VH-VL binders against a9jty4. Designs and how they scored, part 31

Target 1, 144 residues: a9jty4
Amino acid sequence: MAKKRDSPKLIKIKDAIKLINQEVSLIGIVLEQREPKQCRNNDWICTLRIIDDTYPSPGLTVNVYSRTLEQLPQIKNHDDMILFTRIKMQTFDSGKRVNAACSRWVSSFALFEGEDLILHADEDTSAVFVWDGTDAPPASILAK
Below, E stands for the ipSAE of ESMFold2; O stands for the ipSAE of OpenDDE; V2 stands for 0.75 times the mean of E and O plus 0.25 times the DockQ between their complexes.

## First folded at step 19 (VH-VL; framework fv_teclistamab)

Design q4 (at its last look DockQ between E and O 0.58; V2 from the best seeds 0.52)
Fold by OpenDDE, look of step 19:
Structure q4 (fold): chain C 144 residues (1-144), chain A 122 residues (1-122), chain B 108 residues (1-108)
Amino acid sequence: as target 1 above (144 residues)
Amino acid sequence: QLQLQESGPGLVKPSETLSLTCTVSGGSISSSSYYWGWIRQPPGKGLEWIGSIYHSGSTYYNPSLKSRVTISVDTSKNQFSLKLSSVTAADTAVYYCAREPYNYIYGYFDYWGQGTLVTVSS
Amino acid sequence: SYVLTQPPSVSVAPGQTARITCGGNYIGYKSVHWYQQPPGQAPVVVVYDDSDRPSGIPERFSGSNSGNTATLTISRVEAGDEAVYYCQVWDSSSNHYVFGGGTKLTVL
């Protein structure tokens, strides 16, 4: 019986930055995307800066790793939102700064596009609800 | 404050082995966050990477120098060393040791020694 | 082997802006780092990861990287900025740190 790995609880960025070397799930607004870079091991990296209401500045830097350029997040709009699942919180600059790693093996991401998307995180279920502003019920996205 | 200092003979004869040591102070060479590298600069010329080492002993070398280069680390002394065999006049240069931050896109040297001139001459 | 190309020299008057280019095939997909080397001194990193600055480096120093060209920009140039500047990348295809040929910045 494959032990159902408990899906990590969705947390706010202000709390995530305190969980060094832990895997976390979180959602944020993409503030910045750096040009993709090729890593020493031939993987690709995309560096994003994301924010939420708890951490509007300077934002959390998330390094997304992929095997191919096409598998990296493609941010189209300045208000795009991204859900990260099981990203690892890390330190850099001799421990002075915090970033996160979205690995190919452990982590995943989901990109939400659109100006009218209201994301609600349910603290109890760790579910993210996407509302498109219509009378339709919000779609629930479970962190896989 | 982190400091790197190169030491070794300033004169080496052709065909002999150049040997240098870098002494690190103000920080541990055993940190998992850094590689340690050697870079050289011939007089009036540009910079050339020689090789780098991790505290575990894992090494990366310049392909053009790989056959002649050996870099080693001594964690007990907080030092790492360079050996370059079969030297010629072309190996005359200022040799720098430097710290290399380790990450997936790592590839720069944030702290440098002052450099030491090594002249290859008969 | 991967090659980085820099102009051999750039001259600027005090207070002006200096731009030093570093050309390389698909350099935009690489992280570019810049070093300042004053005469008779060791190099010092002034820009890393294309545009990040180490602590202690003035905001006058900035970097950009896209396409086939990386650029180091030094605004409000001072006499003390006179040095040779090197760009540097890691080439994953050859597992090699590559430096540019260096650009001598002269402050007129």
Scores: ipSAE 0.466, ipTM 0.797, lowest interface PAE 0.8, mean pLDDT 90
Fold by ESMFold2, look of step 19:
Structure q4 (fold): chain C 144 residues (1-144), chain A 122 residues (1-122), chain B 108 residues (1-108)
Amino acid sequence: as target 1 above (144 residues)
Amino acid sequence: QLQLQESGPGLVKPSETLSLTCTVSGGSISSSSYYWGWIRQPPGKGLEWIGSIYHSGSTYYNPSLKSRVTISVDTSKNQFSLKLSSVTAADTAVYYCAREPYNYIYGYFDYWGQGTLVTVSS
Amino acid sequence: SYVLTQPPSVSVAPGQTARITCGGNYIGYKSVHWYQQPPGQAPVVVVYDDSDRPSGIPERFSGSNSGNTATLTISRVEAGDEAVYYCQVWDSSSNHYVFGGGTKLTVL
């Protein structure tokens, strides 16, 4: 059964929070990382809070799932940037708040360290241009 | 108000089957948000989880007990039950039923019954 | 199977702070839940998911979890806090819930 759906496009966080139960791609600065937890089935989760220039407060919470601890984002500095591809927007707290899920099945991420960015990807990425010196990455940083 | 109430015989002979029922009132066991668990506590000792059930009938059990344990649910009566076969004196304990909120990461027991003492003796 | 280690007892004067520990290998990667069991009563959850409080539990109950130790902290201890306290986790390697052995809190 064929669908007339586009792949998720790269958008700003302010727009993503309106797209409940949809997959989006976005880039943000990591402000906060909670310590990893082991899930009930031996999978792993870590929780990030990210911002961009359109949504500097309160930020977007993203739950990242992986099969192993080593496959989680390895955040070195609190101002590192992360690109998420095909993360699912969802509600919590009885629909009053929004977060996102980075699934180990469909989603991916790439990590960019602040001063000297390195590419960190899980499964599938496109070529990335390095962006220096902003509090929030532009959505266009993914252009080849 | 949600309440859980254990019921069943307080005395069971060795080698027989211990059988308990938990009746849930003030809430539904068919809620997708909860498992329903059995926990026991031998007199003067700590807590031991026995097993849990979802309203669909899906179960999971303490590996040390699972060869002797059956947990079942009757959604029409808002009840779930425990059967523990081939009991010995080591199965003497206070038996609790409890509601179990859960997610992909964790589960815990937020409402407990008052407990019922089951004594195994000849 | 996963082992949770609690001290058998803790004694504290009224108005002081009690700290009850729950030790386990890499317990900081697990969600820890805490139960209060007053004498002759069923357990009551006082902290879940390391640091969250159920409705109706006073603010003076708090929890933390990192490394190999989770801690239940009870500030401004009252005589009514005298009970046995249990920690609990899920052991994903053997697929069962594990409780600590319990800590008797005595209010002097």
Scores: ipSAE 0.525, ipTM 0.768, lowest interface PAE 1.6, mean pLDDT 85
ESMFold2 (binder alone), look of step 19: mean pLDDT 93; pTM 0.949

Design q5 (at its last look DockQ between E and O 0.66; V2 from the best seeds 0.57)
Fold by ESMFold2, look of step 19:
Structure q5 (fold): chain C 144 residues (1-144), chain A 122 residues (1-122), chain B 108 residues (1-108)
Amino acid sequence: as target 1 above (144 residues)
Amino acid sequence: QLQLQESGPGLVKPSETLSLTCTVSGGSISSSSYYWGWIRQPPGKGLEWIGSIYHSGSTYYNPSLKSRVTISVDTSKNQFSLKLSSVTAADTAVYYCAREPYNYIYGYFDYWGQGTLVTVSS
Amino acid sequence: SYVLTQPPSVSVAPGQTARITCGGNRIGYKSVHWYQQPPGQAPVVVVYDDSDRPSGIPERFSGSNSGNTATLTISRVEAGDEAVYYCQVWDSSSNHYVFGGGTKLTVL
């Protein structure tokens, strides 16, 4: 089968936290969004805390970067779902904690209201997946 | 333990160059996590950032002072320095050096020297 | 250039709570840092990144930041808290650290 260098398989958060300095793709329910901040170089950041069925507490912190405030994820509802593609797993707090970075160069995200039977990936992602509208979609469908 | 100590002349004549050195002990100036900054405080007034330097020699300066300021680093001596040219009485201040934790989002000054008063007077 | 506005002074009775404000346009989008400067001494950071405390700073020092106002809160104020307090941000539009004018805390 063809090797896609920059489209890693969708994995669960429990497995992602073991993959320090690696790029992963995952889906989660957004529990918390911190207020956006402007970075030193005029980029923008917001911080999300997400969970899935394998890692409901404390959740995974994801720092999301963009060029403009409007391009940050706009969390509209409790329990909105977010798909991250190629986010980088990192250590935090002197190596005691794990978070992830969603860069604007290699990463992407897609927000879902949980009503759709078909999830939309961002425009630069060549793979999409489908499921019956549950919050635990098949990981293998997104990445071959 | 980390200590920062300013040194240099306490009296400078107008139009001359103010020169200060900050000696860092109990830690390395070559740490990749920190910039090293100069901040001043005129008597009875507030704090004003002058500029900062990374151990590679990369600098950034307060735009209001940039044309007169040079900050340099000597990693072999664990020191960084400030030169402020063409001084006037308005440059009379206590000068502090400080360690500056730095990341993509913010910077602040977590350890300060005790400060040294520099007076610009005939 | 970006302007931070602090009240010149705040007075509070011992044991009460002091709140020192730092006003700035959309300051809630900036990380705010707070310094204590006792008379004749160098500044010491007491809060950074809005609400984080350095090691050794008592829990009675706390910070918040939203909208156009950041606030340093000192609960159970002691006479030893008398100092000038400065807020500080980075102004990304001019690549410049900005300090507020300082607030003199007086414990009555």
Scores: ipSAE 0.547, ipTM 0.777, lowest interface PAE 1.4, mean pLDDT 86
Fold by OpenDDE, look of step 19:
Structure q5 (fold): chain C 144 residues (1-144), chain A 122 residues (1-122), chain B 108 residues (1-108)
Amino acid sequence: as target 1 above (144 residues)
Amino acid sequence: QLQLQESGPGLVKPSETLSLTCTVSGGSISSSSYYWGWIRQPPGKGLEWIGSIYHSGSTYYNPSLKSRVTISVDTSKNQFSLKLSSVTAADTAVYYCAREPYNYIYGYFDYWGQGTLVTVSS
Amino acid sequence: SYVLTQPPSVSVAPGQTARITCGGNRIGYKSVHWYQQPPGQAPVVVVYDDSDRPSGIPERFSGSNSGNTATLTISRVEAGDEAVYYCQVWDSSSNHYVFGGGTKLTVL
């Protein structure tokens, strides 16, 4: 019986930053993407700064790790949204600052492109709906 | 405040072994966040990384020096040491010990000792 | 072996902006760090991870890195900025810390 992996509950960035060393799932608007870097172990890293309505400044820094450059998030627009699943909240700068790690082993991400994305968070289901402004029903973003 | 201090002989004969110790004060060498490195600088020349060590004893060496270099750590004394064997005049340099913040993406040296000149001469 | 190339010297007048370049193959995919070494002194990191600045380092010091060139920019140069500046990276292919040859900044 495949243990139903409990769909991770999405949390707001303001709450995520309080959950040091915990895995969290969250969604944010990409504010900044740094140039990808190759890590010491030959993996690649992309550093993103994401925001939401609860944490508009300075934003949360998320380090995304991948085996290849191509597997990193490809941010096309400044208002792109990204869903992170099971990223680990961390501290750096001797505990003074908070960031998150999206590991290739535990974490995942999904990118949402578009200028007209209205995110509706259902407080009851923790489901995020993406509405593209059309008459089509909002697409449920299920954290895989 | 973190301080690093190099110590050892300032003169070494050719073919002998250069031995230096770095004493760390104001912080623990056993921190999981840092490596500890040696860098040297020949007179009037640039900087050359020699090697680095983690408090567990794990080491990384400059490939060009690997066969002659041994770095060790003594957590009880809050020290780490450098041995460079079979020295020649080319090994004459100011030797620095330094702290190296450890993460996947950046490796740099944020705290340095004042350096110690080691001259290889007969 | 991975090589970092710096100009041997840069001269600027006080109050002007100095730019020191560090060239390397695909250096933009590496984290570049910059050190200031005054005469007879140990190096001090002035910029790390391309553009981050340690506490205590003036905002006049900034860094950028893209493509094949990293740049240290020193705005409003002062006499006290006269030093040799080194760029540095980690080369994962050879497991080697690599330093540039250094650039002597002269304040005229």
Scores: ipSAE 0.543, ipTM 0.812, lowest interface PAE 0.7, mean pLDDT 90
ESMFold2 (binder alone), look of step 19: mean pLDDT 93; pTM 0.950

Design q6 (at its last look DockQ between E and O 0.53; V2 from the best seeds 0.52)
Fold by ESMFold2, look of step 19:
Structure q6 (fold): chain C 144 residues (1-144), chain A 122 residues (1-122), chain B 108 residues (1-108)
Amino acid sequence: as target 1 above (144 residues)
Amino acid sequence: QLQLQESGPGLVKPSETLSLTCTVSGGSISSSSYYWGWIRQPPGKGLEWIGSIYHSGSTYYNPSLKSRVTISVDTSKNQFSLKLSSVTAADTAVYYCARETYNYIYGYFDYWGQGTLVTVSS
Amino acid sequence: SYVLTQPPSVSVAPGQTARITCGGNNIGYKSVHWYQQPPGQAPVVVVYDDSDRPSGIPERFSGSNSGNTATLTISRVEAGDEAVYYCQVWDSSSNHYVFGGGTKLTVL
């Protein structure tokens, strides 16, 4: 039912952590959000820790950048889901840890509030669908 | 192991230029990870950041001092320097050099020299 | 033009807890760093990025930051903690490092 229109290819977090300096797209459950900070250049950052079924511990740290505070993801509940598109995998702490950067230039995100949403993915994990629990067909999530 | 040491005249005449040098040992000034800064403290007063320099020569300065300050670097000697022009008695202070650690969010000074008192007096 | 406000002094008995505040408009959105300056010595960073400790700083030094107030907490205060403590932020609107006025901790 849902139309696929050049949707991003999703990968699992366990595979993403091996793709240093590459851009990936992934979906995860938000376990933790650190309070927002203003950057040195007046941009904003918040830091999320996300998990999926392949990497439930310790989770992946994602730094999300925006021009304004209001454009940061507004995590309201534990287990909110977030889709990231074209985030860059990085190392930090002298190469001991992996995180990701969601830049305001090339990356994007879509936030789905917890228990009010049902998500489906096709076999290839190349598209994600959102379903609100009604008989209506699932909506396709577009990353571009 | 990293050490910073200020050097220069302790007495400067009014209207002249205050000149100080910081010598870095136990580490390289050419590191891409750090800026190198000057902070001063007038007697009995608090700390005031003057400015910082990157090993490439790029600088940024306290807006209140910008018109009178020049910071420079000599990577071959592992040193950076401060010049403050047109000094008055108000510029009497202990001058510290320090290493600035930074990222996109914040910066702070993780290693400091011992400081050198510069007195502006006739 | 960002201003950090610290109380000029705090006095505590040995073994007690000292709390030193640093006030600023929306300081919770800034990363706050704390320096200890013993008499006649250069400052030493004791807490950075609100709550992180450099290697070699005992865990009885801790920090917090939310809303309009950052706090340096020193548990089980010792005579050797007697110093002036400064908070510091970056002011992104003026591209300027700002220090608080300092708080003199006296151990009674």
Scores: ipSAE 0.595, ipTM 0.806, lowest interface PAE 1.2, mean pLDDT 86
Fold by OpenDDE, look of step 19:
Structure q6 (fold): chain C 144 residues (1-144), chain A 122 residues (1-122), chain B 108 residues (1-108)
Amino acid sequence: as target 1 above (144 residues)
Amino acid sequence: QLQLQESGPGLVKPSETLSLTCTVSGGSISSSSYYWGWIRQPPGKGLEWIGSIYHSGSTYYNPSLKSRVTISVDTSKNQFSLKLSSVTAADTAVYYCARETYNYIYGYFDYWGQGTLVTVSS
Amino acid sequence: SYVLTQPPSVSVAPGQTARITCGGNNIGYKSVHWYQQPPGQAPVVVVYDDSDRPSGIPERFSGSNSGNTATLTISRVEAGDEAVYYCQVWDSSSNHYVFGGGTKLTVL
């Protein structure tokens, strides 16, 4: 019976930055997207800066890795939100700064367009409820 | 503060081996975060990367110089060295040692030695 | 081999803005770093990763990179900014650090 690796719980960025070398799941608003770059191993990297209410400045830098340019996050609007699953928290600049790595092997991401309000993050189920501003009930997204 | 200092002969004869040492102070060469590189600059010309080394001894070289270049590291002395064999007048240059670092993707050289002129002449 | 192309020289008056370009095929997909080299001195990083600035480097120095051109911008140029500036990238195809030819900035 393959031990179902407990999906990491969704946490706030302020807490994530304390969990160096750990895998975390978190959601944030995309503040900045840098131009995609090609890596030494021919993979592609997209660098995002994301924020939430707990960490509005300077934001968390997340490096997203992919095999192809097309598989990188396509941020369209400044208010887009991104859910990261099992990204690895890291340090750089001789330990002075914190970033995260979204690997193509372990991690995943989901984009939400527009000012979708995250109503609830269930810590137990890692479910994220997104409200699209309509009278429809919030959609539940399980972080896989 | 991290400091790098090049040392070695300023004059080398053609066909001989150029040998330089970089002494690092104010920091450990055994840091896992950095590589250590050599860059040269012919008089009045631009910069050319020679090669870099990790404290474990892993190296990567400029392809055009690979056959003639050997970089080594001595963690006990906090030094790394350059050997360039079969030198010609074209190898006359100021040679810099530098620390190689990278934050996001690829490396850049954030600390440099003052450089040492090596002249290849008979 | 991957080539970075810089203008050989740029001249600006004090207080003006200098722009130094670095051309390369799809350089926007590479991380570009800029070095300042005063006469008779070793190079110093002034911009890294396209637009990041090391501690101690004035805010007057900024960088951008897109398409086939990276640009170093020096606002409110001072006499002390006179130097040769080099762009640098990593070329994954040849496993090679590549420097531009350098641009001499003259402050008139």
Scores: ipSAE 0.441, ipTM 0.801, lowest interface PAE 1.0, mean pLDDT 90
ESMFold2 (binder alone), look of step 19: mean pLDDT 93; pTM 0.953

## First folded at step 20 (VH-VL; framework fv_teclistamab)

Design r1 (at its last fold request DockQ between E and O 0.82; V2 from the best seeds 0.65)
Fold by ESMFold2, fold request of step 21:
Structure r1 (fold): chain C 144 residues (1-144), chain A 122 residues (1-122), chain B 108 residues (1-108)
Amino acid sequence: as target 1 above (144 residues)
Amino acid sequence: QLQLQESGPGLVKPSETLSLTCTVSGGSISSSSYYWGWIRQPPGKGLEWIGSIYHSGSTYYNPSLKSRVTISVDTSKNQFSLKLSSVTAADTAVYYCAREPYNYIYGYFDYWGQGTLVTVSS
Amino acid sequence: SYVLTQPPSVSVAPGQTARITCGGNRIGYKSVHWYQQPPGQAPVVVVYDDSNRPSGIPERFSGSNSGNTATLTISRVEAGDEAVYYCQVWDSSSNHYVFGGGTKLTVL
């Protein structure tokens, strides 16, 4: 009888920054990463700055939390892409800045080394597809 | 401007309890953004954190001192206090109170009192 | 307990750049804070969270942190910068704040 929690809408960064205290799903290119930090309780955090075609500057800061260092996103290449699912949009600095939190409880992420990949995102259905440039059909990596 | 001021006896006998109060002015001790800490510095030596308190009464203590330390808060007086029991000459130090910005990742001390020397002597 | 190692002293000529190090095992995974303590005075935070400068602290104070070393850099050093400098972290394994032993900066 308890209501099931629906999947958050896939959204562009320009619109996500307006949805304070709401959960969103989005995809972006990783422009910067701050080195991982150990949290006060032995959890781990890393901080990414991501962009998309709607918000190339200044980008969106996403704080990613995990139990272990190895569970953090392992960004290896310039312009790697990341899909975030159910991350929470937040304000900080007395409401003057916006970032997002990828919690270890309700959020998730998927990394793509997109140098030879093509990603297609459909905002209307919140679906993301990946195609590797071969004759193989695109694969879905996010659907409602 | 925020100010912190330590007060209490400057001389304490061995085996007794050192007791200090920090009065906060120009800001509220009840802010959700801050812990409130005690740090000490023996003459000519470095800094040692003693413990910190949140306005709700939640505390963190230095493990090496925990058995002898009690920190308390009185939000109605905008004050927090330190008691260190069973003191010895090794507890002679300048005692500072400080405001402690806090988040899930880190904490530090952005405003300090002027410090008060407490001497433990027979 | 986690150990922070600082050189006991650093000497630098006026107008030059001072670099004060804080060594610790994998300190690059910790947020490092720096305090200036002039003689007879309370400490003042000059850098927090590795590289952030509080308001009122001159831009010639800066910080960095990677690997096993955090560094406080003071460019265009002035006589008024003579002080003891402490680094500080949180040790999550023992749940306590750790300060370095302090570095006395002398401007010659």
Scores: ipSAE 0.537, ipTM 0.785, lowest interface PAE 1.5, mean pLDDT 87
Fold by OpenDDE, fold request of step 21:
Structure r1 (fold): chain C 144 residues (1-144), chain A 122 residues (1-122), chain B 108 residues (1-108)
Amino acid sequence: as target 1 above (144 residues)
Amino acid sequence: QLQLQESGPGLVKPSETLSLTCTVSGGSISSSSYYWGWIRQPPGKGLEWIGSIYHSGSTYYNPSLKSRVTISVDTSKNQFSLKLSSVTAADTAVYYCAREPYNYIYGYFDYWGQGTLVTVSS
Amino acid sequence: SYVLTQPPSVSVAPGQTARITCGGNRIGYKSVHWYQQPPGQAPVVVVYDDSNRPSGIPERFSGSNSGNTATLTISRVEAGDEAVYYCQVWDSSSNHYVFGGGTKLTVL
């Protein structure tokens, strides 16, 4: 089971791509989900492309690994949001391109339907809040 | 440009050992991004994977041939080799060496040699 | 053992579209690769990872993979496309590269 942090420090994708070989937490809108594939070691992989206001199309590629097909993220809508916790930034294509790995041991993810506004708390607390656009105060969320 | 070339005897007697060498040019066999494989094709038939090797010497083989196959690598010569023991007429084929890009999901051969015919006959 | 099934032959007229299928159990969850082998020549990869084309391969070649069937599509077929085409996958359960039986494409 992936280790979770209660209050990850979220960063924008434009900054995440500068942190090669580091673990980062970030939120993105799902642009595309490729069909899951079985890996050589019998694990499963789901490849997502995610964007935010700092990193437009084609977006950041995130490879999500799982033990079973059912444990992969189930994207329902094209505007779904995903919170990644402790994904590892990597390079591919001989260092020319950047992607990220969501491992089943270290990383975690949480899915949100629609384009809900996610508020970042202060850099020191890194609390995550979801706001539905109403007059109600934002609700705190935890990564799954 | 990357080139692969097979070399070795074109005729082998039954029960003997088939021995081939693949010479790689235009690229390094010591790259961490690639395995190096052998594939064969009997006359008029389809393709059969024999085995692959990493520059470190790590190998994996076709289960049906594993007991008779040995693949080795010589990084100093930029070569890798195939040995197939106890050959029979069924081992008559064109033998290809090929480059195999290595990743978690991919398994294919992107560069091939021209192939060399090996005939098993008394 | 994992098995890939291809039709033994496909015939098309010049300028038409050829479709070569590769059947396999849950093949959509595997990466499928396609090779072209002209008579007396070595195989050449024409599609890798279901739908990607290597540099130098014309856009007339395309691939798809879903469910239990992968398909190689060759549009605007030319005489030079006459060859045997093979699909190929990696089977993780047996640690084995598996090739289809090959499909002979004849240009009429």
Scores: ipSAE 0.653, ipTM 0.839, lowest interface PAE 0.5, mean pLDDT 91
ESMFold2, look of step 20: ipSAE 0.519; ipTM 0.789
ESMFold2 (binder alone), look of step 20: mean pLDDT 93; pTM 0.950
OpenDDE, look of step 20: ipSAE 0.587; ipTM 0.829
ESMFold2, fold request of step 21: ipSAE 0.486, 0.479; ipTM 0.776, 0.774
ESMFold2 (binder alone), fold request of step 21: mean pLDDT 93, 93, 93; pTM 0.946, 0.946, 0.947
OpenDDE, fold request of step 21: ipSAE 0.641, 0.649; ipTM 0.841, 0.840
ESMFold2, look of step 21: ipSAE 0.495; ipTM 0.770
ESMFold2 (binder alone), look of step 21: mean pLDDT 93; pTM 0.950
OpenDDE, look of step 21: ipSAE 0.538; ipTM 0.822

